# Miniprotein binders against tRNA-specific 2-thiouridylase MnmA (mnmA), part 29

Target 1, 344 residues: tRNA-specific 2-thiouridylase MnmA (mnmA), of Desulfotalea psychrophila (q6aiz6)
Amino acid sequence: MIKNITGIAMSGGVDSTATAILQKQKGPVLGFFMKLNQPDYETQRDRVSQIAQKLDIKLEIIDLTEEFQEYVLKYFSASYFKGLTPNPCIICNKEIKFGLFQQAILRQGVERIATGHYAQIHKTAAGYQLHKGVDPHKDQSYFLSRLSQEQLAHSIFPLGGMHKGAIYDLVEAHGFHDFRGTESQDVCFLEQDNVVDFLEQTAEFSASSGNIVMNDGKILGKHKGLHRYTVGQRRGLGISYPVPLYVINLDVKNNNVIVGENEQLFHKTMAISDIHWISQPEREDLLHASVHIRSTHKGAQASVILKENNRASVIFDEPQRAITPGQFATIYKDTQVLGSGVIL
Short names: E, the ipSAE of ESMFold2; O, the ipSAE of OpenDDE; V2, 0.75 times the mean of E and O plus 0.25 times the DockQ between their complexes.

## First folded at step 20 (miniprotein)

Design z20 (from z11 with I59L; at its last look DockQ between E and O 0.78; V2 from the best seeds 0.81)
Fold by ESMFold2, look of step 20:
Structure z20 (fold): chain B 344 residues (1-344), chain A 108 residues (1-108)
Amino acid sequence: as target 1 above (344 residues)
Amino acid sequence: SPAEEIKERIDRLAEELRELAEKGDIERLLDALEELIRALDELAREADELGSWELARELRFLAELLRWLVDYMRRLANQGDYERVNRFLEFIVYLLRLIVEYKDRIRE
């Protein structure tokens, strides 16, 4: 009776189910499911309820629909107005999953919340460190690079030291045989296409058409809003040209989508702003580190020049494809996440 | 040609800067960097005219970074932080190699 309760973020996937199994073995738990604007909410709710019932875990629903709508309108509209491509999953983790949702769970009297993320939290004398998950194919530390020390202090990532195969074996041993062959990771339901669709359905969002042009000014077609395009994109341009063309820039001032050939996507240099440190580099203003420019990026060695006002200049050892303003650059030292900044 | 004259100037500056970095002559190195910054701005404009838009963008980035570095290294020297000044000297030599690489890729 003295033991504190651990909250379990349950979403109906194999990872959250494995998390619930593991944490229930260690002590009392409460399950929590987050209601947002999920397109499949009722199906997901029913699935989570069935899993919780099978595991004999009390499940509570936290309704954050209104807060989510306000968040999406504010953050994503502002980003697209500036010609930036926002990162839904990083911001959802920071503001919603480990923000509003975590705080609501803690107010229920639990000590910490466990989630099915493939990442590791290491407590040291200097604070909490975030490290890559041991399974390199499932590592999700990139998406957690904005978390604060307080958010990490209240979090448990039981899957961080495990490989995905062991997760399937674990849930099958506890009667869950339907997960294998249908990969579902419970990180964040916000994806670019979903956010774009959501924004266009709100009465407050508006976008104007403009031209699709090459650097020399040649007009190749029209676009229906800059927010529908991402640097590096080839599909969905609606243009005809003898060689493949890619979005190379979103020109807000002229309301143009600028396209070019694949070679125009490669750069060694980028600037980042709004840097958040999970583990601040000690008295360094020039470091050599691995920098990831998106979640699927393998990571690349770079010189990072730390400037005033949480800014940095980054020079990669090798050119990187499709460096995208508005996305996040995450700075790693070996397996450790040092921090992240917004690509300019 | 205008671009070739600028490239030759950058080659001369790069050799001078390497010598100054080896000697550790910080004040003269920073002064020579100001000349290199001007040459980079000129080459970036020529690269735009030649249709090398991505190289021009990279050259402008490097010119802005060098401008910041000159100011920053002067501040470090004034503070007596010569260990950090030396780290940036090594970094400057690295930037010179990158600048020469970009210069060589600009073609008419």
Scores: ipSAE 0.838, ipTM 0.943, lowest interface PAE 0.6, mean pLDDT 88
Fold by OpenDDE base, look of step 20:
Structure z20 (fold): chain B 344 residues (1-344), chain A 108 residues (1-108)
Amino acid sequence: as target 1 above (344 residues)
Amino acid sequence: SPAEEIKERIDRLAEELRELAEKGDIERLLDALEELIRALDELAREADELGSWELARELRFLAELLRWLVDYMRRLANQGDYERVNRFLEFIVYLLRLIVEYKDRIRE
């Protein structure tokens, strides 16, 4: 093992660049870039190469295109075809970024990888704890909620204690002035976030038209496949109604899109499954915790009843809008990520 | 109406359950919970018929949760874990408030 080398996950963004700068100040580093079949791979590669050169960092490219297809893209497509809304970033982090990518880096004798994620790792006697980044607007701990103790043990998040403004200042001080105004894409493998087009191009695409219905069974129109709709969606329904209507549920069994008013999107109850614990809670049957139901959700206080087979019932103190099957619910104690489950 | 009759039954059961929880009478409480579960299932069906699908969903969720809790609490009691039983008694009282809230939102 080459002692004291840190691997840097370089993506060409401001956060990974800042991470590279900070870690290089601490010791020797090696840069790594993932090839994942990005639409603009060549452009990204060139950008990363330029950054690495400017920082005098040796860069290695790791191709995980096939693995990304297998673990992330298939999951993504299959979920939509089941009437679920996936979170490919959570899966990508678990299986690819902190999975196969991390393993490939570690096999080269690197002890840990540093990424530009806004989260914190606290080492305790009981193991590694994952905490929110200090910047509430940039916190990415939600996306890391499926990481194992082993993955956390080999990870460094240098930006977890910093605000985004300080990151820009840091990279600018080192001669990188072109990062301001650049937004990260939500889904790295989609051009212009066109989920529908991507899905319809998959070999597994098989969607049937069905009805758009109200709760009372009144048919308002037809849909062109359930994969085109998500709970809380307002646009693209193609229906006329005196008040704004939203997708409130996808009835896969009957192939119906159920629509209703905004008030009908609010619920206090939720079921989750396939719970993964980063930190096993002390109370194994009943928790009161903050639960995030999507990446942009601020969290809401809830009672969590832990059941058998990594399942739980969740009752929010206050109604939550657009609880979406297939999304992840992340359970927090203060800033600590306890774990996450799939919303049913 | 059938729905109103069920609602009244739920109100009675909720009050009984609160009293039983305060007294710590676990066996009677579990029996009363089973009755409440049946009432919730019935009310959920009525809510569906009335077009209150969202409320029906919530009621079914709560009924399922209560079924699980009955079984779990019975196991805890059999194990002599009265501390956990008591925690769930408090939680049941909380659930009762929620049940009443949903019940009262169902309108014919």
Scores: ipSAE 0.807, ipTM 0.925, lowest interface PAE 0.6, mean pLDDT 91
ESMFold2 (binder alone), look of step 20: mean pLDDT 84; pTM 0.849

Design z21 (from z11 with A21V I59L; at its last look DockQ between E and O 0.84; V2 from the best seeds 0.83)
Fold by OpenDDE base, look of step 20:
Structure z21 (fold): chain B 344 residues (1-344), chain A 108 residues (1-108)
Amino acid sequence: as target 1 above (344 residues)
Amino acid sequence: SPAEEIKERIDRLAEELRELVEKGDIERLLDALEELIRALDELAREADELGSWELARELRFLAELLRWLVDYMRRLANQGDYERVNRFLEFIVYLLRLIVEYKDRIRE
């Protein structure tokens, strides 16, 4: 291992640029850019190349297009076809960014990879802890909730202790003035609102029309496949009703979209499965924790009953809106990410 | 009505369960919980019939959780792990409050 070289995951964004700047100040660095299935890959590549050149960083491109298809895109499409709402970013981080990409970097003799994620890693005697970034509006710890101890051991998050404003100041001080007003896309491989189009273009696309129904079984209309709907959705139902209706459940068995009023979206209970622990909790059967049910969720206090086979029952202290099967529930103790599971 | 009868039964069971928790009678508690589970399942069916699907869902969830807890607590008791049993006794009291809350929201 070449001691003291840090790999930099460069994406052309402000966060990765700031990360590159900060790490270069600490020691030798190598830049890495992932080729996945970005619709604007060429533009991104050119941008990253320009940034790397300006920072005098050697840039290597790692092509993970096929792996991304296999681990992320198939998961994404298959989930929707099962009536689930996936989180491809969590899977991408686990399998690609901190998986195959990190491994490829480490094989080059780099000790650790630095990314522009807003999260913190604390090394303790018991292992690595993942914590929220200090900027509550930029915290990305939710998306990192499936990382292993090994992945954390080889990761650096220089921005985890910083606020977004300070990041802009930093990059501007180094001559990068064009980052303000640019936001990252939610899904890196899709343009905004093109989920349906993407799904319908997949080779395995098969969807059946079914009924949109109320809770009492009253048919209000027809849907064009369950993959077009998610819990909490209001738009695109094509139904006229005296009050706003929302998708409250997807009945895969009967191929029904169940709709109801906003109040019917609130629940205190959910089940989760496939729990991955970053930090095993001290109490293995019952814990009280903050649980986030989506990336934008602020977290809610809940009782978590840990069951066999990495499953748990969760009871929120207060009702939560639009608990969505297929999304990830991330369990926190204060700022510490304990782990995450898939919402059933 | 069938729903009201079940609700009354749940109220009685909840009171009994609270007393049993206070006494620390784990065997009787587990038996009473099994009765409560049956009552919850019945109430959930009634709630479905009344169009209260959301409440029915919550009740079924709680029934399933309680079923798991009965089995788990029995195992703990058999192992002599009374510390964990006691933690779950407190949690049962919490669940009882939640059950009563949902029960009271079901309207005919």
Scores: ipSAE 0.806, ipTM 0.925, lowest interface PAE 0.6, mean pLDDT 92
Fold by ESMFold2, look of step 20:
Structure z21 (fold): chain B 344 residues (1-344), chain A 108 residues (1-108)
Amino acid sequence: as target 1 above (344 residues)
Amino acid sequence: SPAEEIKERIDRLAEELRELVEKGDIERLLDALEELIRALDELAREADELGSWELARELRFLAELLRWLVDYMRRLANQGDYERVNRFLEFIVYLLRLIVEYKDRIRE
């Protein structure tokens, strides 16, 4: 049992480096780097090792490559079979980063793990609350909306109360001058195109071509498999039409990509399922809240009608563009994340 | 036309429902909501035939929501929980405004 050791999730970028600096000032630390299926793993490992050495932090590498590949196959294949568009980062946070990775770190006697996420954890009498980071341009709370109370209890987000500019100043004051003016190295490598390519290489995943159609059935072209298309998508359709067309729906039964004009993407209503609450709402039937339908969504006020079995009906005050089945709707009250559910 | 007859029925029901909400007549409110649900199902079918696919989708969603709400409010009333039933009355008025808006947007 190691007294008061804090684990540091280190990834070689400015945010994880700042996290390591801040936590080392508060007590003993141990660094951890997870191996997934990163395309530039060796380069990132060497960079993380160099940073850890400069900060005098012992570094351990935790190899989760096999577990990560199983996650990708199981979750994404099941989603695409149902015509859903999955969210890799939200589930990877829940199951890998704060799941298997966090558990492996805790087994070494480390009490808590710090990560470079721009979000805030507040402990209250009723439990742990997740709040938006103070920097609105860097806030990552949407991607953390599936975390359990146990996962939050073991987590520290030192950057949640800071702005990105202060992070650069901090690392430069500690001898790290190569971060400013360059792209961040803390981004997740999971992009939809990469996941799609990986799934197509798997012998158990198959997809068939089909038609790109309008609502009335008019055929405009062929698609390369439903899994390659997302509601709201304009590019990559390979069709000719006098006005811009967008993916409106993925019709699994008929193996059709349905396209239409931008106006057809706007709706006030959606159903969500499999709701996970970080903070259970006081009223269990009807609430009015800000709902985000994807990470880049600004959020919109909505009536949320809570039903049995972790389901809800959502009616937005104003129409929302490209509500996408399989993505997550995250429910906020002011800065607080209440929970999230899967869009149906 | 079939769609215009259904729209007129919805207008009558919406006015009746607003009055029943003001009076707090829960038994008649729930009965009138069931009639509204039937009219919405009929209008959504007509909207599909007219090529108003997005409005048909929204109308079907609202019909299903109202169906759930009627069942929920009857269960609460049977339990004597009229305070919770009454909390949905203003929400019903909101739903009526939305229904009338969608109804008016359907064009032949």
Scores: ipSAE 0.849, ipTM 0.948, lowest interface PAE 0.6, mean pLDDT 88
ESMFold2 (binder alone), look of step 20: mean pLDDT 87; pTM 0.887

Design z22 (from z11 with E49R; at its last look DockQ between E and O 0.84; V2 from the best seeds 0.83)
Fold by OpenDDE base, look of step 20:
Structure z22 (fold): chain B 344 residues (1-344), chain A 108 residues (1-108)
Amino acid sequence: as target 1 above (344 residues)
Amino acid sequence: SPAEEIKERIDRLAEELRELAEKGDIERLLDALEELIRALDELAREADRLGSWELAREIRFLAELLRWLVDYMRRLANQGDYERVNRFLEFIVYLLRLIVEYKDRIRE
């Protein structure tokens, strides 16, 4: 291992640029850019190349297009076809960014990879802890909730202790003035969140029309496949009703979209499965924690009853809106990410 | 009405369970919980009949959780782990409040 070289995950964004700047100040660095399935790959590559050149960083491109298809895109499409709403970013982080990409970097003799994620890693006697970034509006710890101890051991998050404003100041001080007003896309492989079009273009696309129904079984209309709908969705239902209706549930068995009023979206209970622990909780059967049910959720206090086979029952202190099967529930103790599971 | 009869039964069971939890009578508490689970299953069916699908879902969830807890607490008791049993007794009391809340929201 070449001692003291840090790999930098460069994406052409402000956060990765700031990360590159900060790590270069600490020691030798190598830049790495992932080729996945970006629709604007060439533009991104050129941008990253320019940034790397300006920072005098050697840049290597790692092509993970096929792996991304296998681990992320198939998961994404298959989930929707099962009436689930996936989180491809969590899977991508686990399998690609901190998985195959990190491994490829480490094989080159680099000790650790630095990324522009807003999260913190604390090394303790018991292992590595993942914590929220200090910027509550930029915290990305939710997306990292499936990382292993080994992945954390080889990761650096230089921005985890910083606010977004300070990041802009930093990159501007180094001559990068064009980052303000640019936001990252939520789904890197989709243009403008066109999930439906993407799904319908997949080779395995098969969807059947069914009924849009109320809780009482009243048919209000027809849907064009369950993959087009998610819990809490209001738009695109094509239904006229005296009050706003929302997708409450997807009944896969009967191929029904169940709709109802906003109040019917609120629940105190959910089940989660496939729990991955970053930090095993002290109490293995019952804990009170903050639970985030989506990336944009602020977290809500809940009782978590840990069951067999990495499953749990969750009871929120207060009702939560639009608990969505297929999304991840991330369990926190204060700022610490304990783990995450898939919402059933 | 069938729903009201079930609700009254749940109220009685909830009170009994609170008393049993306070006394630490685990065996009787577990028996009473099994009865409560049956009542909740019935209530969930009534909620479905009445079109209260969301409440039925929550009630079924709680019934399933209680079923799991009965088995788990029994195992703990058999192992002599009374510390954990006591923690779950407190949790059961919490669940009872939630059950009553949902029960009271079901209307004909």
Scores: ipSAE 0.817, ipTM 0.931, lowest interface PAE 0.6, mean pLDDT 92
Fold by ESMFold2, look of step 20:
Structure z22 (fold): chain B 344 residues (1-344), chain A 108 residues (1-108)
Amino acid sequence: as target 1 above (344 residues)
Amino acid sequence: SPAEEIKERIDRLAEELRELAEKGDIERLLDALEELIRALDELAREADRLGSWELAREIRFLAELLRWLVDYMRRLANQGDYERVNRFLEFIVYLLRLIVEYKDRIRE
């Protein structure tokens, strides 16, 4: 018997549960759960298994623990070694969720994978476009800005055209009443604190303590490793000073955390490298576009000067706060994600 | 006083560059941009000494961008691609306004 099976990425949250419900209504499905280095793996596994049982979905566990550990160690260690603040969720999406995980699902004869992301995939004659989700408060297109055409071709985002409230109503109608009011995300457990803790627990990671200084060299305290600090950070500095101070820069050469006042965080300029295009821009040397410097950034208009070797210089129309090397700048035209690059 | 001399030099170069851009004298414009780049490097060092560290960082960025633009526009002009050269002339005028704004914010 010939079947069109859709894989469902199940993670135990409301969004993945709604995705499973919607896709099962459309045809045969098979559920998939990733085993990574989740700190609460057994609890999460049990939750996902219970949801799959309630929905009569066969669940398969794909163990990517070894691949995840190797990837996290290489990417994050290399980033922190260079004084960069990496972006766990963008990289997890590109390399793990839509990389190794998607590949493993496809090898089982599943044609496509549905995930609970709030983003839209539009197929056009020129290829696949990635667009913002319609719910502006839940849009996750920023985190998907590194996906390839092949990765998009095998993906389904059923929630992209929906608002979060409708998702809660849907799962409640199917007997899931514990989700409403939760603030947790369905996405990746690779938040900054989790990554730092994970890296420090591995025998291969090391970092040196150093000084917390002002621009003029005045020493205000000591830090426990550059990897623990992010540009724009105010909390956790462990220093005393008459006015609030923020991390302005991570000085790898001298192993210093440089701090200063909030006004020092504002810049119009940034360089980006390693640009990946989902959709090639119409103008290939000078573009005026909305650029987002992190997921919570509302976006700002900027001149983007496209240079050789997938590099660009970006000049914002207005100063932007806490432009952070190692994070990703995502370039939008209206709702469409054109691509992204690494902030230098 | 050293910073004030550099600022006056930048004001003269910015005015010259606007005139050269209007005339379309690309070769002289690119030469004047190289002089501006040198003045920006000097201004960034003085901004650091005066404690204007974030302006210094922005000025160094603009100097590096202008270096790239000079090389790029020379290649375009040598290839006869004056459509792209003209697009970047307007962008350079925008950069000059930003440079003058930053220059004026540096207090001696």
Scores: ipSAE 0.841, ipTM 0.945, lowest interface PAE 0.6, mean pLDDT 88
ESMFold2 (binder alone), look of step 20: mean pLDDT 85; pTM 0.869

Design z23 (from z11 with L98I Y102F; at its last look DockQ between E and O 0.75; V2 from the best seeds 0.82)
Fold by ESMFold2, look of step 21:
Structure z23 (fold): chain B 344 residues (1-344), chain A 108 residues (1-108)
Amino acid sequence: as target 1 above (344 residues)
Amino acid sequence: SPAEEIKERIDRLAEELRELAEKGDIERLLDALEELIRALDELAREADELGSWELAREIRFLAELLRWLVDYMRRLANQGDYERVNRFLEFIVYLLRIIVEFKDRIRE
């Protein structure tokens, strides 16, 4: 073959299947499927193999089970013991999918890897930019905000300029009629509830019961471990009180879940640390930008004061609900992802 | 009322700071900011005593941000970077509005 081979991250869902179809039209491809601790690995593997065979794509399985388990235990347990709520998909993208998985694919002699993410990579004279996908209901750029320039340089996102409906039409035109009406399997399978269940099964993760309290110290009940609670949560508290109460804070020092009324969840101020820039703002130490404090957040305009040691102070134009330590704040300029930091 | 006296001091400082920012008197503005920071630290303690815990936390955040800004703006002025100094002057005026709003939300 004269042209560069494109690697395809295949996971058995409609998005990865559409990606494989589109990239095979452009040149030679090799398919890659990563083995993690997926609960239905055998079924997923068989499905991916069937799709690859139907598309006449050679498939290789890359086993990252051990690395994934070490990552889950170390990162998530450490976060939860510090009263932080980690973001599994952001970190899995950075360290696993575009980290270990991408590197293993590159070692096979492949120079570019296509995935079914709804985001856009723009190459400019100043480097690679990450932009929102054009389908606002499927945009995944928030979850890719920790990617490096090197990771972006080796990545292709063919679906970024497309809408989900067109994706279903594409795969159906190629003989795949069983995707419509089902959820995609192309995202890191970790959900926060699934991670909590997984961590509780390991002997190295242990958490103590403690009190559910109001700010004034009134005890309302007991909790089953701080790792089971998230700022903004209303369900699953197991307490009685005349008005709805929400988790306001996780107090690690005293092993308390602090609860309060909805109004206590709104804040204009937020500190972030460990900022990673995809596109660092040049000669700016004060910018006005859209900041997303979680994947489901609509984004909000804020003043962002860039400080030393990869820190920033963020002042929102309007109060934001349930700013959650340990989650990521992603900074956007229009459609462009500038970077993200860890909420303190 | 200790909280009322602190609020009155903050109002006077905010007005003084707006005037100094308009005139571009950086050295006097930074000195007045240090006085405002002390008043905000006092107000945050009073807010905690009054049970306004979330607001106290946000006021403390703003006091620390202003403390950082005082140091940073002195460095910028020493470097002759008046473009950045002017941008942060405008930002200080914006922060004063937020500070007054937070101050007014603290209830005895």
Scores: ipSAE 0.862, ipTM 0.954, lowest interface PAE 0.5, mean pLDDT 88
Fold by OpenDDE base, look of step 21:
Structure z23 (fold): chain B 344 residues (1-344), chain A 108 residues (1-108)
Amino acid sequence: as target 1 above (344 residues)
Amino acid sequence: SPAEEIKERIDRLAEELRELAEKGDIERLLDALEELIRALDELAREADELGSWELAREIRFLAELLRWLVDYMRRLANQGDYERVNRFLEFIVYLLRIIVEFKDRIRE
């Protein structure tokens, strides 16, 4: 093992560039770029190469295209076809970025990888804790909620203690002035974030038209396949109604899109399954915690009743809007990520 | 109406359960919870018939949770773990407030 080398996950973005700068100041580094199913792979590769060259970092490309397809893209498409809304970034982090990619880097004798994620790792006597980044607007701890202790042990998040503004200042001080105004896409493998087009190009795609219905069973129109709709969606319904209507639920069994008023989107209860714990809670049966039901959710206080087989019942103190099956619920104690489950 | 009758039954059961929880009478409390679960199942059916599907879903959720809690608390009691039982008694009192809230939202 070459002691003291840090692997840098380089993506060509401002965060990974800042990470590279910061880690290079601390010691020897090696750069790594993932080849996936990026629509603009060549452009990204060239950008990363230029950044690496400017920073005098040796860059290696790791091709995980097939693995990404198997672990992330299949999950993504299959979820939508089941009427679920997936979170491919959580899966990608678990299986690819901190999975196969990390392992490939570690096999080269690198001890840890540094990424540009806004989160913090705290090493304790009981193990590694994952915490929110200090920038509340850039916190990415939600996306890391499925990481194992081993994955955390081999990870560094240099940006977790920094605000986004300071990141721009840092990279600009090092001659990178073109990052302002460039935000990363939410889904890296989608062109223009067009989920529908991606799904319709899959081999498994089968469009089935059905009814858009109210809670009383009244048919308001037809939909062009359940994969086009998500809980809380207002746009693209193609219906006229005196008040705004939203997708309340997807009835996969009957192939119906259920719509209703905004008030009908609010619920106090949900079930979660396939819970992964980063940190086992002190109370194994009942806890009160902050629960985030999506990446953009600010968290809401809830009672969590832990059941058998990594399941839980969740009761929010206040009703939450657009609880979406297939999304991940992440359980927090203050800034600490305890774990996450799939919303049923 | 059938819904009104069920609502009144739930109100009575909720009050009884609060009292039982305060007294720490676990056996009677579990029996009363089983009655409440039945009432909630009936109420959920009525809510479905009235077109209040989302409310019905949440009521069913609470019923299923209570069913799980009854079994769990019974196991705990049989194990002599009254500390955990007592913790869940407090939680049941909290749930009762939510149940009453949902009940009151069902409109004929």
Scores: ipSAE 0.833, ipTM 0.937, lowest interface PAE 0.6, mean pLDDT 92
ESMFold2, look of step 20: ipSAE 0.854; ipTM 0.948
ESMFold2 (binder alone), look of step 20: mean pLDDT 84; pTM 0.854
OpenDDE base, look of step 20: ipSAE 0.831; ipTM 0.937
ESMFold2 (binder alone), look of step 21: mean pLDDT 84; pTM 0.851

